# VH-VL binders against Coenzyme F420H(2) oxidase (fprA), part 2

Target 1, 148 residues: Coenzyme F420H(2) oxidase (fprA), of Methanobrevibacter arboriphilus (b1a7s3r263to410)
Amino acid sequence: VTIVYDTMHYSTQKMAHEIAEGIMAEGYDVEMFFLHEDERSEIVKSILDSKAIAIGAPTINDEPYPSIGDLMYYLKGLRFERTGIKRKAVTFGSMGGKGGTPASLGKDLGEYGFDVVDTCEVYYVPDEEENKACFKLGQKLVEEAKKI

## First folded at step 7 (VH-VL; from Q6 with light chain R59L F99R)

Design Q6f
Fold by ESMFold2 at other seeds, fold request of step 12:
Structure Q6f (fold): chain C 148 residues (1-148), chain A 118 residues (1-118), chain B 112 residues (1-112)
Amino acid sequence: as target 1 above (148 residues)
Amino acid sequence: QVQLVQSGAEVKKPGASVKVSCKASGYTFTHYYIHWVRQAPGQGLEWMGRINPSSGSTKYAPRLQDRVTMTRDTSTSTVYMELSSLRSEDTAVYYCARFGYYGSFDYWGQGTTVTVSS
Amino acid sequence: DVVMTQSPLSLPVTLGQPASISCKSSQSLVYSDGNTYLNWFQQRPGQSPRRLIYKVSNLDSGVPDRFSGSGSGTDFTLKISRVEAEDVGVYYCMQGTHRPYTFGQGTRLEIK
């Protein structure tokens, strides 16, 4: 399972870690990528090798960050629907205003050939219940990926 | 508790190689990048490179990229830094550091002294 | 490489008085994502470095409120409002915007 995130703040990174913990609790490995530090080509290679992905970005001024948009447009060009497997996906993020980045990313991934099984968005900083929800989201992603 | 424990001091001759280990504990090893920074005696800090332990991906400082190799073993939660073709100028304390929340180093290893002498 | 220049290199201060350390970079540290990856580290005698401040002005966990950071572009400042005995050590600025990451030469803070 491949987790990709880009963040200007703590909350989305914390969500990514909780989702990863949920995946690992089910006995599966996770590769994590922070877009500021990793190259797009390595991220895409990991996604191509995975049955399930999680993509996260915070919403600031009600817009997604530019770097995640670059990745998303690259994924569009790969036409995943032609790979013969409809990979599972979740999207996640934090918001300080109206939000909506996880839903927008999910819609795009669905159009690109992924089965988006859930989204998770928290206001500002995830509380204890929201951390548990992110953990469960990771478990759900694995459960759905096993159906392929 | 987050802890980075490095291997012990090394004495090497010029032209040899050294491999320093950094064992992580108290957190999920694959969630955080590990960077290496060295400090020559009486001098400041020099960034050497980093590894993404989930993927094994590396980036190195350009001046060192021909001589440095970083690897990891996820089963032991350990990263390794190997520096080859050692010179006396490589005498330094070598630190591993976790690239934590907020995009900077939040935990450091205790340091490993490498002495290169004839 | 981006050159990080600290001033002063030696900073004797009286206990309880303020201290200020300048860090200037040879290039802008504003990254394409809008963040400025300028960090401050403290190295107490005989210890590993410790992060004090990340992204110009944000205090790391457990760092006392007497520390603050400011600046933009190429000009940055670390301040201690009231120096305590435990603040003795070397302070480094570091830039994480450009590869390779580079550090300032260090400022040795001493109690008079």
Scores: ipSAE 0.451, ipTM 0.771, lowest interface PAE 2.6, mean pLDDT 84
Fold by ESMFold2, look of step 8:
Structure Q6f (fold): chain C 148 residues (1-148), chain A 118 residues (1-118), chain B 112 residues (1-112)
Amino acid sequence: as target 1 above (148 residues)
Amino acid sequence: QVQLVQSGAEVKKPGASVKVSCKASGYTFTHYYIHWVRQAPGQGLEWMGRINPSSGSTKYAPRLQDRVTMTRDTSTSTVYMELSSLRSEDTAVYYCARFGYYGSFDYWGQGTTVTVSS
Amino acid sequence: DVVMTQSPLSLPVTLGQPASISCKSSQSLVYSDGNTYLNWFQQRPGQSPRRLIYKVSNLDSGVPDRFSGSGSGTDFTLKISRVEAEDVGVYYCMQGTHRPYTFGQGTRLEIK
């Protein structure tokens, strides 16, 4: 499973970690990528080799983070609907205002050929229950990926 | 309790190589990048590079890229930094540091002194 | 690379008196998310660096409240309200906003 996120802040990064813990608890490996640090080619290669992905970014100025937008545009061009596999996906993120980035990303991924199984967004910082929800989201992603 | 424990001091001749280990504990090893920073005697801190432990992906300071290699072993939660073709200017304390939240290094290893001497 | 410039480089201080260290960056440290990733580290003699402050003004856990950080954009300040003997060491600012991450030259704080 491939997890991609773009944030230096606690909230979305913590959500990514909790999702990863849920996946690992089910006995599956995770490759984690921080868009600010990792090369896009490595991220795309990992996505192509995965049956399940999680993509996360906070909402800023009610718009997606710039680097996540670059990734999403690249994924659009890969035409995943043409593969023999409808890969599973979740989206996640934090917000300080209007929000909606995870839902927008999920809609786009669905158009790109992914089966988006859930979306999770928190206000500012995830509390303990929201951390548990992210953990369960990782488990759900694996459960859905097993259907492939 | 998060800890980064580094291997012991090394004395090397010019032209040799050194491999310093950094063993992580108290957290999920693959969730955090590990960076390497060195400090020559009486000098400031110099960033050397970093590794993504989940993928093994690396990025190095351009000045060092031809001589530095970073690897990791997920089964032992250990990162390695190898510096080759050693020169006297490479005499320094080498630190591993965890890249945590807020774009910052939150935990540091104890440092490994590498002395390069004829 | 973003250049981080500290002033002064050497800071002798009398016990119990305040100390102030300036850090200036060659470009804005405000990230695209509106946050400023300016950090302060302390390195006591013979020890590894220790994070004191993150995001300009937030004290790391276990850091005494006599330490404070302030600033914005390109100009930042670390203050110690009452210097104690244990505060001897070198203080570094560091920016985490731009790759590669860069440090100031360090400010050596000594007790007069």
Scores: ipSAE 0.567, ipTM 0.831, lowest interface PAE 1.9, mean pLDDT 86
Fold by ESMFold2, fold request of step 12:
Structure Q6f (fold): chain C 148 residues (1-148), chain A 118 residues (1-118), chain B 112 residues (1-112)
Amino acid sequence: as target 1 above (148 residues)
Amino acid sequence: QVQLVQSGAEVKKPGASVKVSCKASGYTFTHYYIHWVRQAPGQGLEWMGRINPSSGSTKYAPRLQDRVTMTRDTSTSTVYMELSSLRSEDTAVYYCARFGYYGSFDYWGQGTTVTVSS
Amino acid sequence: DVVMTQSPLSLPVTLGQPASISCKSSQSLVYSDGNTYLNWFQQRPGQSPRRLIYKVSNLDSGVPDRFSGSGSGTDFTLKISRVEAEDVGVYYCMQGTHRPYTFGQGTRLEIK
């Protein structure tokens, strides 16, 4: 499973880690990519090799960060709908205001050929209950991916 | 309890190579990038590069790119930094550091002194 | 590479007196998310560096409130309101906004 996130902030990074822990608890390996640190080409390669992905970004000024937009545009061009496999996806993120980035990303991924299983969004910093929800989201993602 | 434990001090001749290990414990190894930073005697800190332990992907400082190699072993939660073609200017303390929350280094290894002398 | 310039490089201070360290970057450190990823580290003699301050002005856990950070854009300051004996060491600013990450030259704080 491939997890991609774009944040230099605790909240979305913590969510990504909790999702990864849920995936690993089900016995699956995770490749994690932070868009600030990793190259798009290696991220896309990991996505192409995976049956399941998680994409996260915080909402700032009611828009996702530009680097996530670049990745999403690239994924649009790959035409995943032409494959015989409909990869599973979740989206996640933190917000300080209006929010809605995970839902918007999920809609786009669906149009690109992914089966978006769920989304998760928290205000500011995830509390203990929200951390457990992210863990369960990781478990749900792999359980859905096993159906492929 | 997060801990990074590095291998012991090394004394090398110019032209040799050195390989320093950094064993991580107390957290999920693959969740955090590990960076390497060195400090020459009486000098400041110099970033050398980093490794993504989940994928093995690396990025190196341009000044060192042709001489440095970083690897990891997920089964032992250990990263390695190898610096080849050693010069006297490479005499330094070498630190591994975890790239943690807030976009900076939250835990550092104890340092490994590498001395390059003839 | 973003150049981080600290001044002074050597700072002898009398116990109980304030200290101030300047850090200037060659480029703005404001990231696309609106945050400024300027960090301060302390390295006590014979020890590994320790983070004091992240995002310009936020104290890391366990850091005494006599430490404070300020600044914006390219100019940043670390202040110690009353220097204590345990504050001896070298202080580094570091930028995490632009790759590669870069450090200032360090400021050696000593007790007179």
Scores: ipSAE 0.436, ipTM 0.787, lowest interface PAE 2.9, mean pLDDT 84
Fold by ESMFold2 at other seeds, look of step 7:
Structure Q6f (fold): chain C 148 residues (1-148), chain A 118 residues (1-118), chain B 112 residues (1-112)
Amino acid sequence: as target 1 above (148 residues)
Amino acid sequence: QVQLVQSGAEVKKPGASVKVSCKASGYTFTHYYIHWVRQAPGQGLEWMGRINPSSGSTKYAPRLQDRVTMTRDTSTSTVYMELSSLRSEDTAVYYCARFGYYGSFDYWGQGTTVTVSS
Amino acid sequence: DVVMTQSPLSLPVTLGQPASISCKSSQSLVYSDGNTYLNWFQQRPGQSPRRLIYKVSNLDSGVPDRFSGSGSGTDFTLKISRVEAEDVGVYYCMQGTHRPYTFGQGTRLEIK
């Protein structure tokens, strides 16, 4: 499973880690990518080799970060809907005002050929219940990916 | 409690290689990048590179790129840094550091002294 | 590479008096997310570096409140309101916005 996130922000990283813990609890490895550090080509290669992905970014000024937009544009061009495999996806993020980034990313991924099984958005910093929800989201992602 | 424990001091001859280990504990190893930073005697800090433990992907400082290799073993939560073709200028304390939540190094290993001398 | 320039490089100070260290970067340290990834580290004699401050002004866990950070863009300052004996060491600024990550040359704080 491939997890990609677009910020050094504590909340989104914490959510990514909790999703990863849920995946790992099911016995699967996760490759995690931070868009600031990793090359787009490495991320796309990991996504192409995966049955399941998680993509996260915070909402800032009601807009996704530009770097996640570049990734999404690239994924659109790859025509995942034509691969014959409907890869599973989740989206996640944190917000400080009007949210909506996870839903927007999910809509885009659906148009690109992914089966978006759920989303998770938190206000500022995830609390204990929200951490558990992210963990369960990782478990759900694996459960859905096994159906492929 | 997060802890990074490095392998012991080494003395090497010019032209040899050294491999320093950094064992992580107290957190999920694959969640955080591990960086290597060295400090020559009486000098400041020099960034050497980093590894993404989840994928094994690496990035190296350009001036070291042809001599440094970083690897990891997820089963032992350990990162390795190997520096080849050693020169006397490579004499330094080598640190591993965890790249934390806030875009910087929140935990550091105790350092490994590598001495390159005839 | 982003050049980080600290001043002064040597800072003798009397116990109980304030200290101030400047750090200037050759490029803006504002990242695309609007945050500024300017960090301060303390290295006591014979020890590994320790993070004091992240994102310009946020104190790391366990750092005394006599430390503070400020600045924006390319100009940053670390202040110690009242220097204690345990503050002796070398202080580094570091930028985490641009690759490769780079450090200032260090400022050696000494007690007079």
Scores: ipSAE 0.517, ipTM 0.817, lowest interface PAE 2.2, mean pLDDT 86
Fold by ESMFold2, fold request of step 12:
Order: C-alpha cells, then sequence, then structure tokens
Structure Q6f (fold): chain C 148 residues (1-148), chain A 118 residues (1-118), chain B 112 residues (1-112)
C-alpha cells in the first residue's frame, strides 16, 4: 500500500502514520512518500504497483498545497480507469477552517478510476479517538483491497 | 524513547570505502526519512543525502552522488551509509538524523568519526 | 547550491546580555507550498546538533523561550534575549527548501 502526503503539518503527518500502522497491523507493507522529499516518478511507480493508496493533504484556509495538485494532474493523465484494476483509495487531512480537501481529492480520484472507500478529516490536531479512527481507516483500506 | 545509535569510529586509507550504520529504536522505522550529515574537523555541517526507509529510495547531494550509497534493513531498523574512494577531506564526524515533524531533523545519532590518512 | 551566510562567525557575549545572529540565503527559502523551511540548530561542545527553531520562528519543544527566530525570504535572525552559560556552542541556520540542503557556516557563541 502506498501512502502519499503533502505537508510538514504535524496533524496530517500524524494521520498518515496512524493509517500506516493500521495497514501494517494487517500484515501488509507500506511505502510512504512525502511530496517535498520524494520524486513524483517514484511515487507514481509505487501507486502503479499497489492495489490501494492513501492520499493526504491539509485543509488550511482552503489552500491545498500546489505539489499535491501536480501529482493529481499526473494521475489524471495515467488514465487509471483504463487499467482494468479498480484500486482502492482513501483520502485524509487536517483542517483549521472550512475543510474539504480530503473530499475534493476523493472526488478527483474517483474520476481517475479509483474506488474511494472513505475519507478522514480532523480539526486541528487529531485526538486519541481520531488517531484510532485513522488506524482503523488503514485496516479498512486493506480489507477493501482484498476484494480486488 | 527515540534513539539513533551509530557504529563505531573508523580509520581508513585513501581510496578505501567506509560503511557506517545507524540503528533506530523507539519509533516505527519506516515512518521517517533518515538523513546523513557530516562535519569535518573545525568545520560546519554538510548534508550528504537521505533514504526513505519504507521504499528504499535515496537522494544524494550532487557533490557526493558518485561515491555515496545509502541502504536500509527494515528487519533490523538500520540504515547504512557507504562512502567510497575516500580522500583525506572525507575525514569527518558522520551523523544520521531523523527527518521528523515540521520538516527538519528532530533526533540525531551520536556521530561516527571517520579518519582518512595515509 | 543555495549559499547560507551567517554573521557574525564569532560572537563573544556577556552573560545576561542579548545576542543576535544573522543568516542570509542566496535564494528565497519560500517553497511552492507557502512554507519557509529555515531552521536553527545549536551544537554544544562535544555534542550532536540540536534543533532550536523550525520554519523560521517556531520554537522546538524544550527550547527556552529566550530564543526566538524571525525573518522572511532571504534574511533571517536568531535572537537570545538573555545569554546564559549553557548557551555556549555553535549555531547553524539550515535551509530545507532547495536540494541539496545547506547549512550556514556556523556562529560560535562564547562568554566573554
Amino acid sequence: as target 1 above (148 residues)
Amino acid sequence: QVQLVQSGAEVKKPGASVKVSCKASGYTFTHYYIHWVRQAPGQGLEWMGRINPSSGSTKYAPRLQDRVTMTRDTSTSTVYMELSSLRSEDTAVYYCARFGYYGSFDYWGQGTTVTVSS
Amino acid sequence: DVVMTQSPLSLPVTLGQPASISCKSSQSLVYSDGNTYLNWFQQRPGQSPRRLIYKVSNLDSGVPDRFSGSGSGTDFTLKISRVEAEDVGVYYCMQGTHRPYTFGQGTRLEIK
């Protein structure tokens, strides 16, 4: 499973880690990518080799980070709807205002040929229940991916 | 508690290679990038590169790219940095550092002194 | 490579007095995501570096509030409002916006 996130923001990074812990608890490997640090081509290769992905970005003042937009544009061009594999996806993020980035990303991924099984957005910093929810989201993603 | 423990000091001759290990504990190893930074005697800090432990992918400083190799072993939570074709100017303390929250280094190894002398 | 220039390189200060360290970059450190990845590290004698400040002005956990950071674009400053004996060491700025990551030359803070 491939997890991609775009932020130095503590909350979204924490959510990515909790999702990864949930996936690993099910016995599956995770490749994690931080868009600031990793090359787009490496990320896309990992996504193509995966049955499931998680994509996260914060929603702060309705400002999705530009690097996530570049990745999403690239994914659109790969035409995943034509691959014959309907990969599972979740989106996640934190918010300090209106919110909505996980839902927007999920909508786009659905249009690109992914089966978006859930989204998760937390206000500011995830509390212990929200961390547990992210862990379970990782487990759910694996559970859904096994249906492929 | 988070800890990065590095292998011991090395003395090498010019032209040899050195491989420094960095064993992580106290956190999920694959969640955080590990970077390598070196410090020549009496000098400042120089970034060498980093490894993504979850994928094994690497990025190196262009000045070192043809001589440095970074690998990891997820079963032992250990990263390795190998520097080949050693020169006297490679004499330095080599640090591993965890790329943590807020996009910078929150935990550092104790350092490994590598001495290159003829 | 982005050049990070610190001044002064040597900073003798009297205990209890303020200190200020300048860091200038050869390029803007504002990344495309709107964040400025300018960090400050302290290296006490014989120790590994320790993070003091991330993203220009955010104090790391456990760092005394007499430390502060400011600046934007290419010009940054680390301030110590009241220098104490334990502040002796070398201070580095670092940019994480452009690869390769680069550090300033270091500023050696010493007590007069």
Scores: ipSAE 0.468, ipTM 0.796, lowest interface PAE 2.6, mean pLDDT 85

